# Ledger of designs, part 264: VH-VL binders against b7kms5

Target 1, 80 residues: b7kms5
Amino acid sequence: DTFETVRNTIRIESEVDESLRQLCHEERITKETWLEAAYLYLCEKPEELAQVIQLAQERLSQRKAIADYKRAKTMQERFL
Short names: E, the ipSAE of ESMFold2; O, the ipSAE of OpenDDE; V2, 0.75 times the mean of E and O plus 0.25 times the DockQ between their complexes.

## First folded at step 16 (VH-VL)

Design r9_11 (framework fv_miptenalimab; at its last look DockQ between E and O 0.66; V2 from the best seeds 0.00; counts 0 for: pae E 2.04 > 2)
Fold by ESMFold2, look of step 16:
Structure r9_11 (fold): chain C 80 residues (1-80), chain A 124 residues (1-124), chain B 107 residues (1-107)
Amino acid sequence: as target 1 above (80 residues)
Amino acid sequence: QVTLVESGGGVVQPGRSLRLSCAFSGFSLSTRGVGVGWIRQAPGKGLEWVALIYWDYDKRYNPALKSRFTISRDNSKNTLYLQMNSLRAEDTAVYFCAHRTYDFDKWTSYFDYWGQGTTVTVSS
Amino acid sequence: DIQMTQSPSFLSASVGDRVSITCKASQGIRSYLAWYQQKPGKAPKLLIYAASTLQSGVPDRFSGSGSGTDFTLTISSLQPEDFATYYCQQLNTWPLTFGQGTKLEIK
């Protein structure tokens, strides 16, 4: 009857979120239960978790590059 | 006590096949997070990972060997098999099976218990 | 494939010495690194996993350190039973590759 959870806000790329939402709807699960299950499963196979981490690092780098571009463009426009 | 015992090694001609067995006790391959791997060592050389099978029958192979080697299991006998086809001189090695486990909090796996190995010699 | 390069390939040392063996990965492997000891004619024995965690029953003279690409196994006071070949293994990326080994012999 009691289940300890934490509340989180997560930003996900819109195309990925849409695909994940469709999957969860079709399988009659929630995004949070999917995230929990995926993490727990991958923890039992750390070799596969390592591949997910590699992809996550590549995506983080992409997000940082986009953020840097936006800051540089804002600076350029400020001096026009 | 975890034990693993390999068998089925021997001398074979190139191009032939051989099936190795790994009989184990002290753990269940049905336990989540458990796996068993095959690792080989050519005479006077280092260790080379061959294959891994997980508790859920998922399998991974060294890409250099995948076309010729197949891992399987017989849960009723607590035994794993390594089928080796089209054997080459380079496959001459001691073949070990090893228990694989993981650490949830450190996000890694490792081979904590090893058998003593069975020797395969491929010679013409 | 991630290449694992151990240094030195061969090491002579005396009982009581402090020795270090290094392992370098061709790409980052975080801390997904194990160390094994193998004596002639025997199976490898796990010493350390997760780069620095001692396996149960391993003497505390063994220690591991490092992350990313550079890792070190240290034996603080070498004992006669420590003369063996030592291997690192990365568990970050398939295939699960080993270093070429470091043979530790009595001087």
Scores: ipSAE 0.472, ipTM 0.846, lowest interface PAE 2.0, mean pLDDT 91
Fold by OpenDDE, look of step 16:
Structure r9_11 (fold): chain C 80 residues (1-80), chain A 124 residues (1-124), chain B 107 residues (1-107)
Amino acid sequence: as target 1 above (80 residues)
Amino acid sequence: QVTLVESGGGVVQPGRSLRLSCAFSGFSLSTRGVGVGWIRQAPGKGLEWVALIYWDYDKRYNPALKSRFTISRDNSKNTLYLQMNSLRAEDTAVYFCAHRTYDFDKWTSYFDYWGQGTTVTVSS
Amino acid sequence: DIQMTQSPSFLSASVGDRVSITCKASQGIRSYLAWYQQKPGKAPKLLIYAASTLQSGVPDRFSGSGSGTDFTLTISSLQPEDFATYYCQQLNTWPLTFGQGTKLEIK
């Protein structure tokens, strides 16, 4: 095992981020080690991994929809 | 070369308990990614998943049966068990033991080997 | 729970026929679907997993297709030993669930 780390910029929905930060604080862990542990666990439980992937895809679709809406709104405002 | 052989089935009265066994060979339940589970089939009906146990002793249950059924294993005997309590008439079925494998390339699991099953009949 | 619905429940065909059985999931399961064959008094036999991957030892006249909610098992040229009951299973969400089965009978 190596502990070489890679810098990442992760954008998390504000309510999820707050909840996750609180959990990590209470359990004396970090968001980074939480994410690593969660991923490794899921890699060994494909039935759970499949469900998480589906949820992640849904959340991505929601983000895209919101982004599209904001762009459309901005464009509309420019032409008013 | 993977084989599973169920035993312990029989006729029991409602409210009684029964423990099924599944002797397996050709694989180890200590191997990462491996699981073994129970699937049952009522007479003339379809298949119903009951429970699953992983190599790391993690367990999954059909929520409808979790309160009455317990899955366990003995690695030293290469045997899987299903403890069934408070049996009901609707528990009458052939109970299959099945090997669960994990395809790391496809990120999916499936039941690739099945035993011939043991019959449980719950009747007054 | 995810409900799996097979169609048809009963199918009559002749040797040499091309037959298809469909399976519909109540919600998206991507490609996490398996197909089984079961003969009377025998255990189910795995045919297809990951929706379209043929299990080792299974004749290539069997094939699976589909993703999301709609799936199909196809037998290109029916053989005498293929008359049996077929089940689909989703492996996407707990609890694991099966279709109600399709009985393929000789015409």
Scores: ipSAE 0.381, ipTM 0.849, lowest interface PAE 1.1, mean pLDDT 94
ESMFold2 (binder alone), look of step 16: mean pLDDT 92; pTM 0.945

Design r9_12 (framework fv_miptenalimab; at its last look DockQ between E and O 0.91; V2 from the best seeds 0.67)
Fold by ESMFold2, look of step 16:
Structure r9_12 (fold): chain C 80 residues (1-80), chain A 124 residues (1-124), chain B 107 residues (1-107)
Amino acid sequence: as target 1 above (80 residues)
Amino acid sequence: QVTLVESGGGVVQPGRSLRLSCAFSGFSLSTRGVGVGWIRQAPGKGLEWVALIYWDDDKRYNPALKSRFTISRDNSKNTLYLQMNSLRAEDTAVYFCAHRTYSFDKWTSYFDYWGQGTTVTVSS
Amino acid sequence: DIQMTQSPSFLSASVGDRVSITCKASQGIRSYLAWYQQKPGKAPKLLIYAASTLQSGVPDRFSGSGSGTDFTLTISSLQPEDFATYYCQQFNTWPLTFGQGTKLEIK
C-alpha cells in the first residue's frame, strides 16, 4: 500500500521556490508531498489541469525568451 | 449500474422559477473525481452546457446562465437540483443531468451516463 | 469561449458506407474532446473521449482522431442503428461547449 519513489532534479525560479518552501514549512508538509498532492488533485479535475498547463506553457515561453535575450546580449558584448 | 432520472419540468410563465431534480444511483457524489452536470437542448437545437457540480461541492456555470441558475445537492438522498430563476422563453428546453468522470491516464473528463431529460416550457 | 464547428451539418449515407464527421475548435484543445450520439427523443450517448478512446460497449466501427483544433469521427461501415445526430464537445476551457451537431440520415 506504499509508493515506490524516484529522485529527480528540477529547476524552479528562486522566488517561487522560496514561497513554496515557506508554505510547506507553515503547513508542515514537504515539497514532494505538495507536488504529488497538487498533481493528483488536478488530475481529478482535468478542466482545471488544462488551466495549469496553459500557465505552464506561458512560463516556458517566457523562460525561452529570457534565455534567448541573454544569449544574444552576451554574444553582442563579446564581439564588440 | 449508473442511472440518472430528471424530474420537476413543466409549463411555467416567464419570470417564474422552477427547480429541477436529478435522482441518481450506481455512484456516490462523495467519490473523488465524480461530478454531475446539467445540459439542455432547446427544441430542434443542439446541446448547451448549463452547470457542473464536483464531489467536493465546487461548482461551475455557463456564464450566460450564472446569474439565474444555481446547482446544489443533497447527498443523503442521492439527488441534485437545478434552481432556475427569472425564466425566459429561451430557457425552453429538455434538461438532462449527466454523470461526469475523469481519466487519469488521458487527462480529461467526460459525461459517460445521461438521464432521459425533463422538459421545461416557458410560455405566456 | 471556444467555438466548436462541425462539418457537415447534414450527411446522407447508406448502410455499409464509411463516413467521417469533422469538428474544428476555435482554439487548441489538445485531445480534450468527446463525441456523443443522440437519437431522436433520446439522451445523448458517449462514444469517444480523449479524442480517440472508445467508450466501453461502443462498437469498434467507431473511431476518433485528431488533436489541437481538428478532430474526426469515423464510422467504418454504417449500420441501421447509426443514423443519428452526432455532437463533439470540448473539456479544455470553461465554459464547456458542444458543436452544433451533424445529422446522419438514411439515403
Scores: ipSAE 0.505, ipTM 0.861, lowest interface PAE 1.8, mean pLDDT 91
Fold by OpenDDE, look of step 17:
Structure r9_12 (fold): chain C 80 residues (1-80), chain A 124 residues (1-124), chain B 107 residues (1-107)
Amino acid sequence: as target 1 above (80 residues)
Amino acid sequence: QVTLVESGGGVVQPGRSLRLSCAFSGFSLSTRGVGVGWIRQAPGKGLEWVALIYWDDDKRYNPALKSRFTISRDNSKNTLYLQMNSLRAEDTAVYFCAHRTYSFDKWTSYFDYWGQGTTVTVSS
Amino acid sequence: DIQMTQSPSFLSASVGDRVSITCKASQGIRSYLAWYQQKPGKAPKLLIYAASTLQSGVPDRFSGSGSGTDFTLTISSLQPEDFATYYCQQFNTWPLTFGQGTKLEIK
């Protein structure tokens, strides 16, 4: 049996991506299969999944804050 | 048919140790996604979560009890254990073991089957 | 720790009544809440999980609602066998915690 896959573009924070790539290389897996496995594993431990979701929400908020800051800075530079 | 039966309860003096057992049937703790936990209930009080063990031997503890209590399993015997050390009067309770499972589509867990409990009394 | 507060702690009702028990979490727990029924000298029995999903074999007069911090267990028409103590429990954050319980008594 084979799995149908869907192509996705995922942006990962550079330091996290590097660390994850190193891990996947050492373990001879891919980031894709790691993500799949990690999600399925966490689905079996929803108590832990809840913690990961919280962390993910925090990281998203941080990304947004940084993006907003950059936009504001760019605007300031345009008018100065 | 899932069944859990606790044993090992009794009367002990403070500072002593006691090991509880939970014999279960109708499921295997080797089955992926399965967990089994201990929940206790002091006389006339509510429920307090004690510990949980997953199918992969991962364990979680109530922080208030972690230093004195140890959860373990013997899959060959389908038995859960709770080692209780340095027992205190406040540990007096009915101790339940419960089957823990999860909902894939709801992303949550629950205790769907419970034993009838075994009574632990810590008294001088 | 997440504190789960049930209201009321005691409830008197009659057969046939519609009754509601509330559970409030000290912080958001999404829908990761279960409801249990316990009769004296017996083990707790799962009624509802995921805040609103009825456990198999549980009568449909039981229902759960809510998300975030406020949850409700409702019995649409109270039956004689429903007089018991009810507990909510959260599965969102370690350590797992229960409400203090609601004892439903016959009026």
Scores: ipSAE 0.738, ipTM 0.921, lowest interface PAE 0.6, mean pLDDT 95
ESMFold2 (binder alone), look of step 16: mean pLDDT 94; pTM 0.959
OpenDDE, look of step 16: ipSAE 0.735; ipTM 0.922
ESMFold2, look of step 17: ipSAE 0.449; ipTM 0.839
ESMFold2 (binder alone), look of step 17: mean pLDDT 94; pTM 0.959

Design r9_13 (framework fv_miptenalimab; at its last look DockQ between E and O 0.85; V2 from the best seeds 0.66)
Fold by OpenDDE, look of step 16:
Structure r9_13 (fold): chain C 80 residues (1-80), chain A 124 residues (1-124), chain B 107 residues (1-107)
Amino acid sequence: as target 1 above (80 residues)
Amino acid sequence: QVTLVESGGGVVQPGRSLRLSCAFSGFSLSTRGVGVGWIRQAPGKGLEWVALIYWDDDKRYNPALKSRFTISRDNSKNTLYLQMNSLRAEDTAVYFCAHRTYSFDKWTSYFDYWGQGTTVTVSS
Amino acid sequence: DIQMTQSPSFLSASVGDRVSITCKASQGIRSYLAWYQQKPGKAPKLLIYAASTLQSGVPDRFSGSGSGTDFTLTISSLQPEDFATYYCQQMNTWPLTFGQGTKLEIK
């Protein structure tokens, strides 16, 4: 195994991010290693991974809905 | 080289208890990613999932059976167990144990090896 | 629970025929579907997993397709040893559930 890492930008909902940061601090781990470990663990339990995927899709849908609402509101305000 | 052999089946009266065993070889239930499950088949009927145990002793049950059935393991003996309590006529079936594994690249699990099953008959 | 419905329940065919068995899930299960073959008095045998991946050692006349709610098992050219009962199974949602089975009989 290699320890090569890839940099990427991850945007997390603020309340979830704060809770996760607190957990990582208490357990002396990082959000990055937590994410890696969580993913690998779930890969070994695909039955559970499927549930997480469903939840992730729902959260994405909610993000899109909020974004669309904000855009619509902004447009409305421009034409008033 | 993976083999599973069920035992412990027999004829019992309603309300009684029975413990099934599954002796396996060719793998270890302490290996990450490994699971072993019970699947039963009533006479002339289809397959019904009963329970699953993971390498880390995490367990999953068919909700319809959870209150009466308990899955457990003895790693030192490479044996899986199914404790069945308060048996009913509808529990009459061939009980299979099956090796559960996963595909990392497909993000899915499957039962790739099965025992030949042990027959449980619940009747007065 | 996710209900898995196979069609047909019974199928008669001849050696050399191309046959297809369908499996429909009551809700989306992505590609988390397996197909098993069972002969009388024997244990089920894994044929396909992840909806379309052929298990090692299984003849390539077997193939699986589909995603979401609709899946198909196809035997391109039926062989004598292929007459058996076939089951689909989902592992997307607890509890794991199987289709009711499709019995493939000789015509």
Scores: ipSAE 0.712, ipTM 0.911, lowest interface PAE 0.6, mean pLDDT 95
Fold by ESMFold2, look of step 16:
Structure r9_13 (fold): chain C 80 residues (1-80), chain A 124 residues (1-124), chain B 107 residues (1-107)
Amino acid sequence: as target 1 above (80 residues)
Amino acid sequence: QVTLVESGGGVVQPGRSLRLSCAFSGFSLSTRGVGVGWIRQAPGKGLEWVALIYWDDDKRYNPALKSRFTISRDNSKNTLYLQMNSLRAEDTAVYFCAHRTYSFDKWTSYFDYWGQGTTVTVSS
Amino acid sequence: DIQMTQSPSFLSASVGDRVSITCKASQGIRSYLAWYQQKPGKAPKLLIYAASTLQSGVPDRFSGSGSGTDFTLTISSLQPEDFATYYCQQMNTWPLTFGQGTKLEIK
């Protein structure tokens, strides 16, 4: 087969990753095939993809806020 | 090439039912990413979305119409149906069916080919 | 529901004019916006999808712009065959909704 693939590392929240690993195990698929299938399916229904994008933006904002809090707390601890 | 032809319109009294047909050619509703929608236009008014059916038989409805209208298909005939029950004067319109496709790299969908419509008149 | 509001409702212009039609969404729809042309007694015809992508076979005097809530359809040099009603339609949020239409009169 002549399909080319790209190797990537992804950081996923631990509870989400655990749930996804269990699903993939039970369905006898891999995380990469699940990701590919989910993306392709949503691309064929852009009306639903828009809602997934909104959720992704909310999660990204939350992750950035947590990271900013951790940085600020580390700086504060250096000056006490 | 791609064609959609609506039929089954006519004059009916309020409270009656009517089934519209959309016969199509030049595409297959079994093709991934394809769908067909129903859109209506009351006399002198704008366009109103009615329903959409996807290649995998998933369906979406205008919430105002969902209780009375049902979209279905017969793949063996390349035909879609819109069953309209408990018709009201407000349902008087030209009903179009339209081919729905999507753009993979623009992440959106659109109605690129339309039939010429069939007229439904609900009047006494 | 996302309300799509077009301006103006009616537009009269001369052959050769540049005209613009505005479509405003009641909340953000990214670029998930299409424009349709409908001539009297005919079915709508797709002009533009994804806010700015011209459908195949549509003359390049038509263009679309905008994102978020504010969108514009522009005809750079009006032709007699451009007499029609124009509709915008969003594909971002169920239910799918159209603008109320803009009737363009050319004499």
Scores: ipSAE 0.483, ipTM 0.844, lowest interface PAE 1.9, mean pLDDT 91
ESMFold2 (binder alone), look of step 16: mean pLDDT 92; pTM 0.950

Design r9_14 (framework fv_miptenalimab; at its last look DockQ between E and O 0.70; V2 from the best seeds 0.52)
Fold by OpenDDE, look of step 16:
Structure r9_14 (fold): chain C 80 residues (1-80), chain A 124 residues (1-124), chain B 107 residues (1-107)
Amino acid sequence: as target 1 above (80 residues)
Amino acid sequence: QVTLVESGGGVVQPGRSLRLSCAFSGFSLSTRGVGVGWIRQAPGKGLEWVALIYWDDDKRYNPALKSRFTISRDNSKNTLYLQMNSLRAEDTAVYFCAHRTYDFDKWTSYFDYWGQGTTVTVSS
Amino acid sequence: DIQMTQSPSFLSASVGDRVSITCKASQKIRSYLAWYQQKPGKAPKLLIYAASTLQSGVPDRFSGSGSGTDFTLTISSLQPEDFATYYCQQLNTWPLTFGQGTKLEIK
């Protein structure tokens, strides 16, 4: 295996990020290696991967809804 | 070339235990991505998933059966087992073992090979 | 649990007919859907996986379609050996679940 890394900017929901940071600290791992390990594990078990993808899609939908709401609110404020 | 042959079925009284075996050939349960599972079918009824074991010995169970059923393997014998405890009348069924494979291109799994099944009858 | 509902439960048809069996999932399962054929006293046989991929060795008169919650198994021209019971299965969420089955009989 090659350990060439790529820089990524990931935005995580604040409560999830805090919980994940705490877990990584307790287990003496990094958020990055946790993500890598989790992905590799799931890729070998598609029955699990399918469920995670579904949850991820739901979370994305929620983010979009929130973003739309904020935009609508901003627009409303501009016209008042 | 993949074959699965179930055995161990029979007639037992309620509350008793029974262990089923599945001898397989044409593949190894040590191969990454491979799984083997049990699926049962009550007389005149549909199919019900029971349990699955992965190549890495990770296991999944039908929640309704987890407390009474245990899936295990012996790689040296290429044999899958199903330990069934506290048997009930509703456990009466043909029990199939099936090979689970992973399609990496489609990111999905499926049961592509099945044994002919072994019959378990639970009656007083 | 995800409930898989097949329709119809019973279907009568003649040789040469085009027939379709539907499967509806209680939740979205994307394309993680398989179809099986079972004849009396025999083990189920895999026909389709990933909703639309034909298993090797299965005649191309069988086809699968659909995604999300609604799926269809189609036999373009029914052959005598096709009279059997068919089951759909979701492989998206534990526990794995099957449809109740569709018995295809000779008219």
Scores: ipSAE 0.407, ipTM 0.853, lowest interface PAE 1.0, mean pLDDT 94
Fold by ESMFold2, look of step 16:
Structure r9_14 (fold): chain C 80 residues (1-80), chain A 124 residues (1-124), chain B 107 residues (1-107)
Amino acid sequence: as target 1 above (80 residues)
Amino acid sequence: QVTLVESGGGVVQPGRSLRLSCAFSGFSLSTRGVGVGWIRQAPGKGLEWVALIYWDDDKRYNPALKSRFTISRDNSKNTLYLQMNSLRAEDTAVYFCAHRTYDFDKWTSYFDYWGQGTTVTVSS
Amino acid sequence: DIQMTQSPSFLSASVGDRVSITCKASQKIRSYLAWYQQKPGKAPKLLIYAASTLQSGVPDRFSGSGSGTDFTLTISSLQPEDFATYYCQQLNTWPLTFGQGTKLEIK
């Protein structure tokens, strides 16, 4: 009888979040329904899903590289 | 029972146009996740993907052929078309239409049912 | 375009042999790979999708393995009806490309 949901917390870059918020407002939808719809749509067109995954991997790599750089710089500064 | 039957092949001169048909049954192209594609095979050669049309009328083409070939459909007749313009000798091939579906849990698609093909010969 | 290279292009084998056909992608395609069998004068027949998932109605002597760029189709005990040409196809990136084929003939 009930539609089961899972509560999640995610971090989105502020400029991307602003754009997504504006889109959702204009279309009268929520971020979570947009996310669900986007995933379901891409699952029906896996040939397009691969493009999204490639972009996601690039963005993840960029964010990790920045974090690793800051960690390495902080470790270096511990010995000064 | 999924079936696809191609027709409209024949012998044509270079520079001419030809339209292939694919009559299908056992599925609807309006069903989400469904698509139909064209794949060709030159004599003695391998397989080459030509085009795909999705249930929502979205279309994808082999970039080498996109300027000359157009895929379309008539869902009321369960028929797919391939319009081929400015035909060249290298377009000589058997043209297959194939049902495309996907697997939600494996995040991939595949061509699971194929027609027997129609032969196009481009020769002067 | 992702180039799919099959090895060998030609294979001669006897009934009962175990044979393997390799397919290499020019870049990573995850497991988005299908294998097809084609007999002379006939349409291709899907054998395997998602690199290793056997299509319904295909004998279990056929198996697929691999991920990323290197994939293998294996026939564990070759039968007379298995002499055909085999193609791999990647479904990761447009355009959807096939390998050049491996012709499997009786010795």
Scores: ipSAE 0.517, ipTM 0.854, lowest interface PAE 1.7, mean pLDDT 91
ESMFold2 (binder alone), look of step 16: mean pLDDT 92; pTM 0.942

Design r9_15 (framework fv_miptenalimab; at its last look DockQ between E and O 0.65; V2 from the best seeds 0.53)
Fold by OpenDDE, look of step 16:
Structure r9_15 (fold): chain C 80 residues (1-80), chain A 124 residues (1-124), chain B 107 residues (1-107)
Amino acid sequence: as target 1 above (80 residues)
Amino acid sequence: QVTLVESGGGVVQPGRSLRLSCAFSGFSLSTRGVGVGWIRQAPGKGLEWVALIYWDDDKRYKPALKSRFTISRDNSKNTLYLQMNSLRAEDTAVYFCAHRTYDFDKWTSYFDYWGQGTTVTVSS
Amino acid sequence: DIQMTQSPSFLSASVGDRVSITCKASQGIRSYLAWYQQKPGKAPKLLIYAASTLQSGVPDRFSGSGSGTDFTLTISSLQPEDFATYYCQQLNTWPLTFGQGTKLEIK
């Protein structure tokens, strides 16, 4: 096994990030190793993976909806 | 070449316990991605998933049955078990064991091989 | 739990007919659906998995289609050995659930 790492920038919802940070601190792990472990576990449990993917898609849709709302609001303010 | 053979069924009174066995061959439950599960079928009714055990001994249950049923394995004997406690009339069914496969290309699982089932009858 | 609803529950047809059985999920399950065939006194037999992939050894007169919530099993030309009960199953979320079954009878 190789342990070469790749730098990534991810944006996590603030409440989720705080909760995850607290968990990692208590369990003496990192968010990176948590994500790696979670992904590897899910890859071997397709029933769980399918559920997580669906949840992730829903969360993405919510982010897009919020972004669209903010853009619309900004545009409205420009014309007032 | 995969075969599953259930045994242990019979007639029991309500409140009693029963342990079913499933002897399998043609695969190993130690193989990554493999699972084995129980599915039951009441007389004249449809199929109902009961429980599943993975290669890594991880287990899943139908929530309504989790408190009474326990799935386990003996890899040295290539045998799957279902311990059923506090049996009820509604537990009357043919119990099938089935091999669960994981398709890495399609990211999905399915039950590709089934035993012929063993009959459990719970009656006073 | 995800409810799987098959339609129809009973179907009468003749040898050579083209028939379709539908399965509807109460929520999106993408393509995580399997179809089984069961004859009286026998164990279920896997026909289709991943909604549209034919299991090895199954005749190609069987086909599956659909994604999300609506799925269809099609038999292009019924053979005598095809009269049986068919079940769909979702493998998207726990607990795994089956449709109530479709009994295909000879007309």
Scores: ipSAE 0.463, ipTM 0.863, lowest interface PAE 0.9, mean pLDDT 94
Fold by ESMFold2, look of step 16:
Order: sequence, then structure tokens, then C-alpha cells
Structure r9_15 (fold): chain C 80 residues (1-80), chain A 124 residues (1-124), chain B 107 residues (1-107)
Amino acid sequence: as target 1 above (80 residues)
Amino acid sequence: QVTLVESGGGVVQPGRSLRLSCAFSGFSLSTRGVGVGWIRQAPGKGLEWVALIYWDDDKRYKPALKSRFTISRDNSKNTLYLQMNSLRAEDTAVYFCAHRTYDFDKWTSYFDYWGQGTTVTVSS
Amino acid sequence: DIQMTQSPSFLSASVGDRVSITCKASQGIRSYLAWYQQKPGKAPKLLIYAASTLQSGVPDRFSGSGSGTDFTLTISSLQPEDFATYYCQQLNTWPLTFGQGTKLEIK
């Protein structure tokens, strides 16, 4: 048959998802094949992978900061 | 059996140009994940990375050298060239070429096979 | 640029000694670090990549450890053929950079 796959769900920031969706449509690929290709390509040039990891860490921190803000705002509205 | 052999070194005066060759065998620069790096070593000093070329002809240079040094290749001869222009005394060094590969599972690259080097001396 | 600083610059030791050489990066490089041995008049030889993975054919008295910014190369029982200069190299960020070297002298 085909190679084995694993089903997962992920959250992508809305502006990034919109841009990625349009790219995938224009290139006649899927998000999952794009993700697989991007990862495999970067493994062949790990000198560049390190920069992607740094960006990912920055984005993770930003997402955590937004989540913390929303949680604090929700607590304020519930208990005020 | 991977081998790399540098040639083209010599004594030149400042401001001149020199082209080094790296003849290799036992690998193809067309193979995904493969590259060749240039590393130099001034007399009595440490190693300094100069440049890297990837299998897809993508190239990286030490920034201070980028304006004066250029990598090119001839795949039909399994040979790389390092064109060095506007040479300065501080370019005096042994120049090595080295095979670059990667480890998929450890997310890193490394220089596993080295040539014996060719000597460039820039003096008046 | 990531500065790689080796310590010590020079080390003298006897056959059979355990020696350690350190390499410190000016910022995090994960485990993207290699160690090389260079004997006088010869090309460098890869010892370790990915901070701790021994290259094929390297004696197991050599070991590497560390991640982030602090790395160590250890020779557990020094042999006469280990007289050489040792270099670390980071492969995390352009430009690729080497430490300044550690010259190991055997008595």
C-alpha cells in the first residue's frame, strides 16, 4: 500500500493558515505534504534548521504570552 | 573511499588573484545532503571556515570574504574551485577542502573527510 | 557571529591521564557541535559530531558531552598518539565558527 501516516490536529495562527492555504492551492499540494517536505528539506541543511527552530521558539513564546493575557482577562471579568 | 585533493596554492603579492582547485572522488556533489566546505589555517593559528557549497549549488561564505572569494564547480570533472581576488597578507594560510554531510536523526552536519591542503602565501 | 572559546589553550599531561577540554559558545548552539583532532602537518580529523556521537574509527577513550553553550571533550586514558591540537566547531548558525584550539602536549 502507501507509506504509513499518523493523524494529528494542530492549531495554526489565522493569518499564517490563510497564506499557507493559498500557497498550497496555487501549487496543487496539501498542508501535510508541505509540512513533510519542509521538514525533510531542513534536515538536509541543518545549518538552516537552527534558524527555523529559533523562529519557532519565538512564536511559541508569543502564543504563550497571548494565552496568559487571555486567561488573566477572563479571571478579571469573572471575579470583578 | 572519499578523497579530496587541493591544488593551486603558491606565493603571490598582495592585490593579486589565485584560483584553488579541489579534486574529489568517492562521492557526488549532486547527491542530496552533500556539500564541500573550504577551511583555512594561517601559520601557527587555528581553523577558520571560509565557505560551503551544497549539492543544489547554494553557497555560503564567511561575510568578510564574500566580496573577494567565489566558489564554482565543474561536475563533469568532480572538481571545485575557490577564486580568491584582491589577496591580502592575512589570507596567507593552508586551504583545506572538506566533505560535508549530515545526520538526519541528530539534526546536524559535520566535515568528515578532509584533503591535505594547499598553501597560499601572500607577501611582498 | 557565535564566538567559540576553548579552555585551556595549552595542556601538558602524561600518558594514562584523564584530560578534559572545554568549549563555550557565546550563545546557544543546541548540540550542533563537532570536535576535531589535528596532528602537526596534517589535516584535521573528525572525532565527534552532534556534541557526543563518536565518528566511526575513533577510539572510545574519546567522549563528548554538553549542550546549549557548554561542551567538553574528554580523553579517558591519554595515549602517545593523542598529542595534537583539538578544535571545536559550531554548526548551528552562519557563519560556521571554530574554537581557537587546545594544544595537547604528551610527556
Scores: ipSAE 0.511, ipTM 0.855, lowest interface PAE 1.8, mean pLDDT 91
ESMFold2 (binder alone), look of step 16: mean pLDDT 92; pTM 0.945

